# VH-VL binders against Nuclear factor of activated T-cells, cytoplasmic 1 (NFATC1): the designs that were tried, part 19

Target 1, 183 residues: Nuclear factor of activated T-cells, cytoplasmic 1 (NFATC1), of Bos taurus (Bovine) (p98201r389to571)
Amino acid sequence: PSLPALDWQLPSHSGPYELRIEVQPKSHHRAHYETEGSRGAVKASAGGHPSVQLHGYVESEPLTLQLFIGTADDRLLRPHAFYQVHRITGKTVSTASHEAVVCSTKVLEIPLLPENNMRATIDCAGILKLRNSDIELRKGETDIGRKNTRVRLVFRVHIPQPNGRTLSLQVASNPIECSQRSA

## First folded at step 3 (VH-VL)

Design g74 (from b2 with heavy chain Y53H S56D S104T, light chain Q53R; framework fv_becotatug)
Fold by ESMFold2-Fast, scan of step 3:
Structure g74 (fold): chain C 183 residues (1-183), chain A 120 residues (1-120), chain B 107 residues (1-107)
Amino acid sequence: as target 1 above (183 residues)
Amino acid sequence: QVQLQESGPGLVKPSETLSLTCTVSGGSISSYYVHWVRQAPGKGLEWLGVIYHSGDTDYNTPFTSRLTISVDTSKNQFSLKLSSVTAADTAVYYCARGYRYDWTGYFDYWGQGTLVTVSS
Amino acid sequence: EIVLTQSPDFQSVTPKEKVTITCRASQSIGSSIHWYQQKPDQSPKLLIKYASRSFSGIPSRFSGSGSGTDFTLTINSLEAEDAATYYCHQSSSLPYTFGQGTKLEIK
């Protein structure tokens, strides 16, 4: 079964289900170019890392939480042209993940496990800035280059239904400023 | 149905790189991801790392700087390389299956294990 | 790192006795605990997954229970073939960890 395009608008709740960001990311994150060393995962506003939970799911099967970097200042939420999610690994990471690519957008896939109450800690995700010379931009985009530096973390879950269809939910974080600033 | 089998040298010299392969038969490797676990003589089980279908990996902290797990889908094989080995790396090495599509955390099928002795 | 502590380390048991093995996690892991049996010179074999669900083909005398931090594997009537080392394993967070093992020996 085909999944909705990443620019398709989806609800955060439907029927018994609600996908909710329980802990928001900090409003600022230093995004780096792909050629730079990793400076770590997105942090939470209250310390630690963001967390996401699916409420209302009572089945025993795990689901996959998808994370991509979306726009902050557009009328419609869509994949960001200048930023992509990047997988973080190492000592401080407790959450399994792997990367996939959907129509040129990098998507991080993370487990939602019934035994963890369908809650995921997002300690495995960084934000990387794509080089301007490598970006194929959508025609008509007005804030090209240095001025388009705000993003949202966009989370999706696809819930198989008994009738063979898939119910898809989406929630987006508060905006994150990604411009590189000196302390 | 699914069978996993480890292979590699039984003896490795200190400071060399230990290289093992895990060959999968009876099923497609695209249906699951593979963990590596070791057991020193007379000791318990120690998780080393995992490789997902994407080729992404997660490693246990003590091994991050010297462990590499890879997959070759054309050969239906997973590989483990552990560099700069010492006598402390002497162990039976197992590959074990976790499910790809359901994020299954348990290991349902294991290889028979291969003993690797690190000595001069 | 989540530490799993098993009890007892060793037990000598007569056939037909009820045996309980405990596994305690250093922090809550929900139900993300799995139990394995390992006989000498053999690979581990999955017995119980997610605290209480039996793996296919496992005899009904094996059962698991618990949630959060305290978990138990029960063999309700020990058979001679059950002489082995038993390990708990958590998959709640990376890195995955095992308990130190419980060795059961037949008297």
Scores: ipSAE 0.646, ipTM 0.856, lowest interface PAE 1.8, mean pLDDT 87

Design g75 (from c1 with heavy chain D102G Y104R D105Y S106D S107W G108S Y109G; framework fv_ciduvectamig_arm2)
Fold by ESMFold2-Fast, scan of step 3:
Structure g75 (fold): chain C 183 residues (1-183), chain A 124 residues (1-124), chain B 110 residues (1-110)
Amino acid sequence: as target 1 above (183 residues)
Amino acid sequence: QVQLQQSGPRLVRPSQTLSLTCAISGDSVSSNSAAWSWIRQSPSRGLEWLGRTYYRSKWYNDYAVSVKSRITVNPDTSRNQFTLQLNSVTPEDTALYYCARGYRYDWSGYFDYWGQGTLVTVSS
Amino acid sequence: QSALTQPASVSGSPGQSITISCTGTSSDVGGYNYVSWYQQHPDKAPKVLLYEVSNRPSGVSSRFSGSKSGNTASLTISGLQAEDQADYHCSSYTSSSTLVFGGGTKLTVL
């Protein structure tokens, strides 16, 4: 079965299910370049980290939550051309994760476990800014696009149905400013 | 043990609002694994699903097309109950009304507990 | 008109088997494995017999079984007993996330 393209618009609620961001990321996170050194995981404004929960799922089988960095534009939500999710690992990270790449977009795969009420704490995700030279070589993007510094965390889940189909849900966070230029 | 108990007026005049309450015991109206429906039965239409309310992270409602413009299904967490309001009733709304719980299979139509039923007559 | 088609009546003698059909379209019965069956005795609320075509809730006799082929679901009652005399209703999930019922079948035990 083929999953929906990352720019395909999906609902956050369908049938018995709702995918919801329970704790939003803070409105500002300093992104890093590939070799600059990690800025750590995205944090929540109350301390701690964002959390995501799938409501209405009562099966015993675990699911996979996908995370990628999307645009903050109101027109269409799509993968961001200039920012990618960055996998954070280490002794203080409680949530397991794996990287995948879908059509040149880095996607973080995080377990949703029934024993944790289908809730994941997102303490494993940072934000990487692509270099301007890499953007130009790969995508032919403009200078105006390179100054777009706002992103959203985009979460997806794909729920197998008893009839053999897959039901896909998506939710996006509030915008996050990734530049250093605001107080 | 889950029980659903219905109450409300049994006689309603044409053009007025039909209002019924379903009191829940043995489960929470905000249970994440349940949805709460109203279903009616008449000789002319048989069994007809009218709508449901359910809590996930917020409250949701789904309604049958035939009644969507006139119906509201509302939860009340403080009293652990939910209500049906059906506006602008006609004699064709005369029916036996049931509340019911859809559990884990609510989108597949599986209702595991039903209220006792309330016969509502719409007549002047 | 009901959304799903059931025979108006069916009859059988004690100890026999009877089958009740429930026919819809590819947007309900044919498109999903989400068919439920309900038994209703006079002056009582419907009681679930089967869900997801063939699954029995706890407390439902193994004499009740379900199947589906294409757009038609079937309820079979084996070892027919006098207490099985009732109305039987099928229901299905639809592609619009609503629920629809059949017209009901009156079972007479002779």
Scores: ipSAE 0.028, ipTM 0.603, lowest interface PAE 7.0, mean pLDDT 86

Design g76 (framework fv_diridavumab)
Fold by ESMFold2-Fast, scan of step 3:
Structure g76 (fold): chain C 183 residues (1-183), chain A 121 residues (1-121), chain B 111 residues (1-111)
Amino acid sequence: as target 1 above (183 residues)
Amino acid sequence: EVQLVESGAEVKKPGSSVKVSCKASGGTFSSYAISWVRQAPGQGPEWMGGIIPIFGTAKYAPKFQGRVTITADDFAGTVYMELSSLRSEDTAMYYCARGYRYDWSGYFDYWGKGTTVTVSS
Amino acid sequence: QSVLTQPPSVSAAPGQKVTISCSGSSSNIGNNYVSWYQQLPGTAPKLLIYDNNKRPSGIPDRFSGSKSGTSATLGITGLQTGDEANYYCGTWDSSLSAGVVFGGGTKLTVL
């Protein structure tokens, strides 16, 4: 089955299910540019990393948690024009991840495992700022002002249903300031 | 129990193509990645690619990019692997194997019994 | 040649312990989970270890895994003649633009 477009508005709770951010990211993260080296994973306050859990899922099959970088200050939550998620790997990273691209938006795919109570620690995600030449501006978008330096982490899960349909949930983090001016 | 049932042995001429099938039963077919892994005589396993049926997304190993195509029929619970421009070096046992959805980097918990493909003139 | 390096063979007597190494780099073992597979002659590979050190249901505890830096190790204690097989490590390699890689294999002979 076809999955919802990334700008489609989805609930965080439906029936027995709730997708919840258990530990929020800190309100500030220094994004790296594509031409720079990685700046490391998004942190939680104080110390550690964000965590996400799916509640109400009792099946034995793992699911995939999708993560992308969304808008903070738009009327509708959408993929951010200026920022993308970046896969972080390394000695201290505990959570495996895979990178996909959906309609020019990078999406990080992270396991939700029954043996971990459908909870994932998000220690595998950084934020990169796109170069001006790579930015696809939507109607009304501009790089003027602080509005375009704030992002949200947007998490999705797609739950196969017995009737053959897919139930999709989404939750977005508190806003994160990515500008170096806001350090 | 989860089972992966592969199609029968194939004998092909150089330059032709082969299409092998893998039918999954006894588990959540669409939400797991199904990969194709081949093993030439006397060699170790070599990952060719995989597909996550629910997403419709396939990934291919660089060595096979451009001549392998992996597709899924979610309704039939079947994954296909088509390899084109066959050479004698493509003579191998071809396995399908089930992995985690996010993670072609993960592990393969169930394997088919393998399909022998022989490329000869 | 294989991206992951294993010794081509190891041997030990029944009841002994053996370890099989798997060496890679930061783009594969260093940053990703490692799995191990047993292949008996004429059969498909069988999962022994996943996520570096976890056993699937049905795999006895005499099989163990560990990972340190860019290397992984499979340990087998209380060797039995039925353990005679090829053993392969596997992981993801980001340097191949996201692909699964396997080691070249280690033939275990029980003497």
Scores: ipSAE 0.006, ipTM 0.524, lowest interface PAE 10.7, mean pLDDT 83

Design g77 (from f1 with heavy chain D99G E100Y Y101R G103D S104W G105S S106G; framework fv_cofetuzumab)
Fold by ESMFold2-Fast, scan of step 3:
Structure g77 (fold): chain C 183 residues (1-183), chain A 121 residues (1-121), chain B 111 residues (1-111)
Amino acid sequence: as target 1 above (183 residues)
Amino acid sequence: QVQLVQSGPEVKKPGASVKVSCKASGYTFTSYGVHWVRQAPGKRLEWIGVISAYSGNTYNNQDFKGRVTMTRDTSASTAYMELSRLRSEDTAVYYCARGYRYDWSGYFDYWGQGTSVTVSS
Amino acid sequence: EIVLTQSPATLSLSPGERATLSCRASQSVSTSGYSYMHWYQQKPGQAPRLLIYDASNRATGIPARFSGSGSGTDFTLTISSLEPEDFAVYYCQQRSNWPLTFGGGTKLEIK
């Protein structure tokens, strides 16, 4: 029935399955504010983008890869209070995506297709910095939280099982610094 | 313990079909893929294809497309490979193997003992 | 398809010597952080046995004298000190792209 909450800790592998980040994002990405134009998609190497692959899946049915922005320095990985994923579209974007909202967290839904070996190039995702006024209106937010400028890309996949249950996997990227002060 | 046990040797005439079985035990059959690999005498290993024990979906090497059919029986924990329109060049030992974790793109941690198939007039 | 070329075709050595076996791929079988190359040992009349997976990881039960290295298109299997039971044929295999492919093999024989 219902998928695990976004702050629920999940493994990256189970049984025959493993969700891997094949190409990591660069350690720095200039996030844009809501009032600014987009800074473009998160990059990996010169001219490249991150990629994610699900291994062990041989079914003909496509799956959905979920992407959201998570914490970097917290004890537990959870949705970031100050940053959200931003959907990037245009002529240079090869990967289709759709936007969903789960408990006030923006989530990109990206197809994992058997014909592409269950691999997706993440050229469709930017990082949005929420307005300080919006952050201040959220329950429990403080000045200390506003200094948290590091994020991770968090990927999830939900795999239907023969017994009618769903197996959920999650993998998080290396930290990305979103501060405007970095050289 | 994990075991894959294959059916016995076969001798066939050109143009016939052969069906090899692979019975799995010691693990959850539907959690892994079953790959088929052959080796002609003194030659390299050649990948034939894979079947998901979960769904029965298959992916076959193009060299065998139209001649190979892979199936499985989940209640018997058994996979089958049928090769039709046999030629003398199909003479080989045929192996089943379990794909570990990456069952559709995998490496093979457990192998069947092999089934010798001889095609001759 | 990705073509794997193993060299030498035959390697003649004595017990106690170091063996170095090469496998070259026609295109890269690596992404950042991962290399999808595996090594198998095969003795006459037997099924292949997994030695190394994902370039450098030893399979369960494989002695420490076996090690794998490499990335991109160039991979090496090393046996640090040959035991009598190590004389066999060795195959590399890639899982980067369909169809899965094997190298032509290197026969390790007693000098």
Scores: ipSAE 0.006, ipTM 0.499, lowest interface PAE 14.7, mean pLDDT 84

Design g78 (from v1 with heavy chain D99G Y101R D102Y S103D R104W G105S Y106G; framework fv_vorsetuzumab)
Fold by ESMFold2-Fast, scan of step 3:
Structure g78 (fold): chain C 183 residues (1-183), chain A 121 residues (1-121), chain B 111 residues (1-111)
Amino acid sequence: as target 1 above (183 residues)
Amino acid sequence: QVQLVQSGAEVKKPGASVKVSCKASGYTFTGYYMNWVRQAPGQGLKWMGWINPNSGGTTYADAFKGRVTMTRDTSISTAYMELSRLRSDDTAVYYCARGYRYDWSGYFDYWGQGTTVTVSS
Amino acid sequence: DIVMTQSPDSLAVSLGERATINCRASQSVSYSGNSYMHWYQQKPGQPPKLLIYWASTRESGVPDRFSGSGSGTDFTLTISSLQAEDVAVYYCQQYYSTPYTFGQGTKVEIK
């Protein structure tokens, strides 16, 4: 069985399971263009980085936490047309990650390890602003990123059930303003 | 009839390891998780972890990680809990307890009789 | 970790009288109409025995004088008419999140 489409609406809790953002991202982050150098990973307002934990999971097998950039101002939460997650690497990054693409949306895959209480520090995720030439607009979208500058971090986990099925959970962050700073 | 029968009392020296067994009967062994719970003298119950006998997958409480290992042998419907580098404060009764296969509906409906482990110092 | 706190630590009740034990969780252990909270009875020299699961469902073979109630963070175990064989320590337990945690226990004695 296939995983749910990224625009499918999923709960953040089901049964004893809850996927929770324990530390929210800051309300603003300067996104970078492909032609620019990275602006670094999304930070938390308390210093450090956002963190996400899966509660209620009692198996010993690691799970994969998926992260993509979603809409903030649409009625339905869906992948953002103008922004993508960007993998941040380097000596100061403690959290391993892998980049995948699902239906033209970049998805960052981050391990959820039982030895870390199924908690991940999101110090590996930046936000990339797509160029106008790379944007595949959804029906009705006419503003090529100029006014649609708010995003949410969207986290998903897919939990194998003992009956052989998969239970999927999703949680979205508070909105993040990604408009460019001028200094 | 569901029964969980544990191995007999053990007396160990500090630094040694102890391996407690729990033999299940009266149900499909691989259909239910096996939990381990410790009770020190005069104290309450402390969950140590569980094993999924079907997969061999385990989850351990942080207090015991690095010292506890849970295993099973499906051919004889027996679960094992091994605790290493024993300390005097590991003196306790150790219980196995059956939980549901579908973990989120789980409660410990059957318990072993308990195994007393005494760590002499 | 979810901390389970019972009150009182000990309770002396006359035969035939009502005994009430409270259990408070440090965070909600209820979700989607289910409370991931169970009660066990432990008599001296015996393993714990399941009494109530899912906050209010009585285990098969448990006398109807035992009942459970509550949701969210506050739960109660009631013995409507204490019998001599009910002398035991009673434990609440959350099954909402690992590590699964028990209350410290409430000892019920005859007055």
Scores: ipSAE 0.000, ipTM 0.445, lowest interface PAE 18.3, mean pLDDT 84

Design g79 (framework fv_brolucizumab)
Fold by ESMFold2-Fast, scan of step 3:
Formats: C-alpha cells, sequence, structure tokens
Structure g79 (fold): chain C 183 residues (1-183), chain A 121 residues (1-121), chain B 110 residues (1-110)
C-alpha cells in the first residue's frame, strides 16, 4: 500500500476517527542551522510540549504518527522548502522517535500507543533552517529572497482498514514564527 | 558595539587577483548571521556582490559568479572576498555588511567603512 | 530581473522642508524593501526595513510607506544632517541572482 504524497490534502476527521492537536505549539520558535547548535524542542504556550491524540480508534494495535514541517502562508499546505523537522534526543526526552526521509522531506515517526489513549507528547521535535545549497525549489518557485519564516507542524496518521485500504488523516498546528531579529 | 573593518584593498592590474578581509567585533559569526559584500564604483550607486550563510553556503550576483568567491571563518569572526580575473569596471569601494540572524537574505543593519580596489594599468 | 527606479535623481531642499523620495519596482515586491542613507565618504546606514519599519536609533522624522511596486521615503522637517544620498533596496526575489538597489536620490541644499 502506497501512502499519500506529503502535499496531498487530507481531512483531520473521517468516520469514527479524528486526529487532534490537544496542546498547540508556541507561536514563536527560534530555528537553527545545522552547524549553529540546537534551539531545543518546540514548546507549548502553557509550558511543556505540544500533544496530539487520535480519537475514535478502539483497536489494540499501535499506529505511527508522522510529523513534518509544512507551509503557513501558502494557498495549499505542503512541505516547507526552507525548514525541516529535527529529531531531539536526550535524557529529558520522554517520547521515542525515528527519522525518515520522504521525497527530500524529513519526517519524524512517533508511536501512538493504545495504552496511552493514542496520545503522544511532542517533546522530540525541533526545527532546522536549511542552507541555501540544501533548498530544493519546485519548478517556478522564486521565494528564496523572501522572509518566508512561518511554519506549521503537520501530523499524519495512517489507519489500516479491515477491507485492506488505508485511511489517512492530517492535522496542522497554528503558525509558528521561526525568525529571530536582533538590533 | 558592532563594528566591521575591511582590509586588503589596493591597486591591481587587469587580469589580476585580490583578496579582501572583513573582521567583525561586537557579535559572533557562530550566532548564525549571514554576511554580504556590496560595492560602489566612484560616483555610482550601490551594487550587491553576494552573501554567505553562517554554514558557508553562498549566493552571488550573476555578474560575480565564477570570478568572485565569498568565504568566512566563524572562529576568527572574519569574512573574505576572493576576486579573480579583475577588470577595470571592478574598480570600487567594497563594503562588508551584516544580515540578520535566521532572516535569510534581505536588508543589512551594519556596514563597514569599505576598502578601495583600483583596477588599472 | 527586478529593476528599482528612484525619483527624483536629485532634489534640492531647505532645512525645515518636507521631503518625499519615491522608489518604483518593475514588478511587485510586496513589502520587501529597505531604505539607506549615505553621507559623503561614509558607508550606507539602514533607515527603514520592510517598507515602513523604522530602524532603532533613526530619528522619527523619517518614515516609509508603500507596498507592491510603489514606495516612498518621507523626511518631515529636514535637518542639516539629512543632506545625503538615499537608496532603496528590494529583497523579494533572487531569481536574477541580484539584490537590486535603486540608482539613488541625491538630496542637496537649495
Amino acid sequence: as target 1 above (183 residues)
Amino acid sequence: EVQLVESGGGLVQPGGSLRLSCTASGFSFSSGYYMTWVRQAPGKGLEWVGFIYSGGSTYYATWAKGRFTISRDNSKNTLYLQMNSLRAEDTAVYYCARGYRYDWSGYFDYWGQGTLVTVSS
Amino acid sequence: EIVMTQSPSTLSASVGDRVIITCQASQSISSWLAWYQQKPGKAPKLLIYDASSLESGVPSRFSGSGSGAEFTLTISSLQPDDFATYYCQQYDSYSSGDYTFGQGTKLTVL
């Protein structure tokens, strides 16, 4: 079974299922370049970290939550050309994750476990700003000189159905401003 | 106090090479600033040469590509411009300037006083 | 490529005057425009960024306005220190590889 392309538009709810961001990220996060050191994981406004939950799933099998960095100011939600998700690890990180690459976009894979009510705390994700040489622009894209610094966290889950099909859901966070300006 | 100081300018003959330096103080290159070179021919306007991101990736004006190379040493807080195959029309004051952190290419908030490059026989 | 045209190329004014300098882009650049002041023998100094945002330390008599393809720099009540050349700069697109500056507007004593 093939999964939908990352620029394919998906609903956040279908049938008995709903993928919901229970705790939104802060509206500002300082992204970093790879060689500049980590800015740490994305935080929530109330303290702690964002959380995501799949509602309506009553099966005993774990699922995988996918996370990538998407556009905030484009007509359609798609992978961001200038920012990538960055896996954060360490003693204070409670949520396991794996990094994958899908069509040049980094995707963080996070378990959704029935014993945790299909809820994940997103304390494992930072935001990396790409070098100009690493940016893959689509045909006709000319925005390299703009301050395109707003992103969304985009979450997906793929739910196997009894008929052999896969039901895919997606939810995007509120916009996050990643730029830093100093006098 | 942010300061940028250019050096290395002088007289060169057509076809020659020259390397300019720009030493920064009052901020750290390791903090993610991108840096640029801008030139100004005598009595003329400002002309952008190119910029370099903190990690070393570069972007150039079309006319500069292939002849000019920008590099940086974050540990020395120094920016460089290597100029090859110099022509009379490259005669100008060369300024280094700082771009804001994580804002990519854009406007420039601090400038050096410039160094004069004269290409003449 | 994007071309930036300033008008007028030269302007004479007296201390206390209200001065307006215009910058025209050959295509829309949204609000991605900065204004710089250059005094004789000195490096340029940033005055305004994002078309209308005043840089820290710049006197409030300077203001910028405009979006798309037409922009203005206004100096209310001109001071002796304001006689200089002013440049606009776009940072919307690098498809041509260039940051394009306007040709400059030279502000002189009437």
Scores: ipSAE 0.000, ipTM 0.471, lowest interface PAE 14.5, mean pLDDT 82

Design g80 (framework fv_vorsetuzumab)
Fold by ESMFold2-Fast, scan of step 3:
Structure g80 (fold): chain C 183 residues (1-183), chain A 121 residues (1-121), chain B 111 residues (1-111)
Amino acid sequence: as target 1 above (183 residues)
Amino acid sequence: QVQLVQSGAEVKKPGASVKVSCKASGYTFTSYAMNWVRQAPGQGLKWMGWINTNTGNPTYADAFKGRVTMTRDTSISTAYMELSRLRSDDTAVYYCARGYRYDWSGYFDYWGQGTTVTVSS
Amino acid sequence: DIVMTQSPDSLAVSLGERATINCRASQSVDTYGYNYMHWYQQKPGQPPKLLIYYASTRESGVPDRFSGSGSGTDFTLTISSLQAEDVAVYYCQQSYDTPLTFGQGTKVEIK
């Protein structure tokens, strides 16, 4: 099965199906650098964590929800060059997840289960700030960080069809400010 | 009730510029992309480009690059298309059309009424 | 650029009879479960109106006599029983790649 490249633009609804973010993430999250300790999972404004649901799916087969960190301030939604999803584990995390890498982008794989109404609580995802490249480091990390500090959580699901093809859906969150400092 | 209302007809001389506006109402402006499509008299539809209404970043068709500028003002839910160095073959009806999402154009579910631009000496 | 070619250029059909319009893409627009092909209706003095998106999904409010079919490179718009209000020019459009491109249009008129 060939899956769409992460910069391929996909709808959030098709026919009976709709992939929807039921609870949005907070507009700010402190991303951690690779050299720092984890800052925990992305939270929702009312407490708790974001949630995503696939509507219209009536089959008994579980699906996999993919999560990666996308751009907020680019022309097209694509994987963010400077931020990656970070898998959060521990006793307080209720949602199972696995980490995969697609074309150098970390993707978190989360089960969508029919017994949970195809709804997942995203309590397993943090945001990691990557180190700037050599060429951009010479331009000043503070300038680059200030320009490209907003991200979106991007969710995808791939639904097998009776004809053997796969139907893919995508939804992106509201922007999240990830800067470590105030200007 | 989704509406796209465009500015009125323009008559311009060759070499001039024209700026067409498209005011959106009845939906969240920044949640949908805005496209521009023109139609010369008696001819078909030609896509000019689109703008991401959230970020303000435009994408232009190669045929119009260097002459077209697309902008938007989120405070008044209005998109703009400016075409410079006008030629007689720029005489057309110019439409704004709403794309699927602010970060992807796709298909166009709502269209403005059109703005007639006539370029003649 | 993906070239969209419609046939015929014009079509005269009696009231209540079937009208069929074809659209051919210069390359496949079928990927990831979708055919990135859409259909519009344009009446004189009016902007185009969306009829069908992703080859076969009818836009809300569009009568069920309009249907879209096809996949890959060959697509068809069918009006099962032509009504007087269906006199218009019909355009296909691909959204698989930029620039977005339209067919040249098919004029449907009543005999």
Scores: ipSAE 0.444, ipTM 0.800, lowest interface PAE 2.9, mean pLDDT 88

Design g81 (framework fv_brolucizumab)
Fold by ESMFold2-Fast, scan of step 3:
Formats: C-alpha cells, sequence, structure tokens
Structure g81 (fold): chain C 183 residues (1-183), chain A 121 residues (1-121), chain B 110 residues (1-110)
C-alpha cells in the first residue's frame, strides 16, 4: 500500500481516533553531527522521555508509529533539510525501533502495542545534524541551515480500516532548538 | 497499483493553447503525493516541466514559466497542464507522474502512458 | 542549472553481460539521483532512487552506486527484457526550480 508523502498535512484526530503527544520533548536538544558520538535520546520537559499514545483504537492488532524530524518554522510541516532522526539503542533503551528511509528522510518505526494501551515511550530517538558540506552542496543553504536550527518531532500512524482503506493521523511536537549553543 | 492516464493531446498551431489532463485510478493524486509533468520530444530525452503540491503550490522549469500552468482538482483526482503561446519546440509526448518529496527533492514512481502534442503550421 | 551527462550515449551488449552506465552531475547533488528505464513507446519506469535504493518490484540484478557528482547504474547479468534506454535524474535543484535528466543511454542487442 502507498502511504502519504511525509510533507502531507494530516489531522491528529479523525472519527474515534486521536494521536496525541502525552509528554512533550524539552525545548532544547543538542543534536550531534554524523562524525560525533551520539548525544543520546531526546528527553522530556518533565524528565524522562516523550510519549505518544493513540486513543480510540480498540482492535487487538499492533500498529506502527512512524517518527521523523520535521520543520518548525515553515508554513507547512515537512521533513527538515538539515536534521534527521537517529536510532538510539543500548541497555537503557526500553522501546524497540527500526530505521527506514523514505525519499532520503530517515523514519524511525516504533511499535504501538495494544497491551501498552497503544502508548510508546520515545527513548529510542536522537537528532542528527547533517554535515555542513552536504548542506552547502544544496545550493548555498549553509547560511539558512545555521539559522534554521529548530525542529519538531513528527509522529504518524496508519490505521487499516474495515473497508480496506487506510486512515492516517499525524501529530507534531512543540519546537525543539537543536543549535550547539544554548537556546 | 496507481494508474495515471493523460488526455487532451493533439495538433495545435504555433501561438495556440492546449490543456492536458491526467486522471489517477487505483490510488489518489491527493494522497500526499506531488504531481509532475515531464515531456519528451520525438527521439529525444526527458525534460521536466513542473511540480504541483497537493496544497496547489507550483514550481516550474525556467523555460516553462509564464507559458505553462499546472493545476489540480483533487475532487476529480485530476491534474492539468495549461499550455499557452505554443512553439514548434513544444512538440512532445507529455507524461504526468507521481512524485515523493524531501528537502525540495523528488523522484517519480508512477507514470502515465503519455499524450502527444504536435505544434505545427 | 545542473547538467547531467550520461556515458556512453549508446551501448551494445549480449544477454548475460555485466553492463555499467555512468552519470555525471555538473556539481555535487549528494545522493539525490534516480535511474529510470524506458522502452520504445512506453513511459519511463523507476529503477533506483537516492542513488542506491532499489525500487520495489525491480530485479536485484539492477544496482546503483555513487555520491556527489559521479554515479553508476549496474546490471549484473543482462536479460532480454533489459534492452531499453536508461535515464538518470537529479532532484537536488528544486530550490532553483529545475530538475534535470541525463540525455539517456540506449542499450541495444549486440
Amino acid sequence: as target 1 above (183 residues)
Amino acid sequence: EVQLVESGGGLVQPGGSLRLSCTASGGSISSGYYMTWVRQAPGKGLEWVGFIYYSGDTYYATWAKGRFTISRDNSKNTLYLQMNSLRAEDTAVYYCARGYRYDWSGYFDYWGQGTLVTVSS
Amino acid sequence: EIVMTQSPSTLSASVGDRVIITCQASQSISSYLAWYQQKPGKAPKLLIYDASSLESGVPSRFSGSGSGAEFTLTISSLQPDDFATYYCQQYDSYSSGDYTFGQGTKLTVL
């Protein structure tokens, strides 16, 4: 099946369903460059990690939550040109995830399990800053990239319907400042 | 699978106008995909004409600006190309195609069969 | 405008051969490059995207490689169904308004 393009504007609620960020990420996260060691997973404003829940889903089948890094300051929410989601693994990570690539955008796939009330703790996601040379090769976007340092976590879920169609929901986090300096 | 069908091609005289249509079946042009027109002159290579987002935002090849307009009717699952001030060098098969977008970039995964536009006196 | 140059413009080969087609961009496009196959009288078909990602349903004998300004499409063991024209396409020029295709490589039976 074809899923909506990542820059498609989708509702966070439809019919009985609502995809909701229950715990927001903190407003600042220092992204790492590809050549640096990981700076760890995005943390929550209240301590711990962000959490996302799908409400209204009563079926017994697991679903997949998609996560990618989106724009914060554009009129339309779209994949960010300068930041990508980075999969975090290790002893302290409780949430399984898989990495996929959709049109050059990294997408993290996270299970939404009925036994967890369709709620996922997002302790598996870091933010990667693309290399400045790659940004410069994108038609002089280096200066824009230096000033375009705010992102959102964008979550999607695709819910199969009895009629064979797919209902897609999206929710975006509050903006996160990813500059290497204080917000 | 998604199928795209172009129509509206034909013979037109230089300076004339023509509107092409592209209708999707088996999938929606409104399902978050960008649509494009690509043309191919007889015996020549592929040349991009322009993009349209679902929102209606359009982007054109430099040579197409001012003469060609892309529009979309999502309720009819149809894409249009309005061509004005046609020249002999606009003679080509015109394809519509569906694209994915990231970072203002795109490639095209499904293509129509094309419709021939001939501009001659 | 980013200019895409393919080589060779024409190539003759036999079934079972390993075929390599190259594509050069006039400036770096990172990995934002796709490959298409077109048979006479037919629409193009996507083979490879993001320089090296194989499109669903495309046989594994097709592979892409490269980054920056130099790219290759390889067919590891040519089949009769593979005689066609192949095009590369860069999609790094969106902000300047122009997406560009290479001129094409016509693959014919030897």
Scores: ipSAE 0.000, ipTM 0.447, lowest interface PAE 17.3, mean pLDDT 81

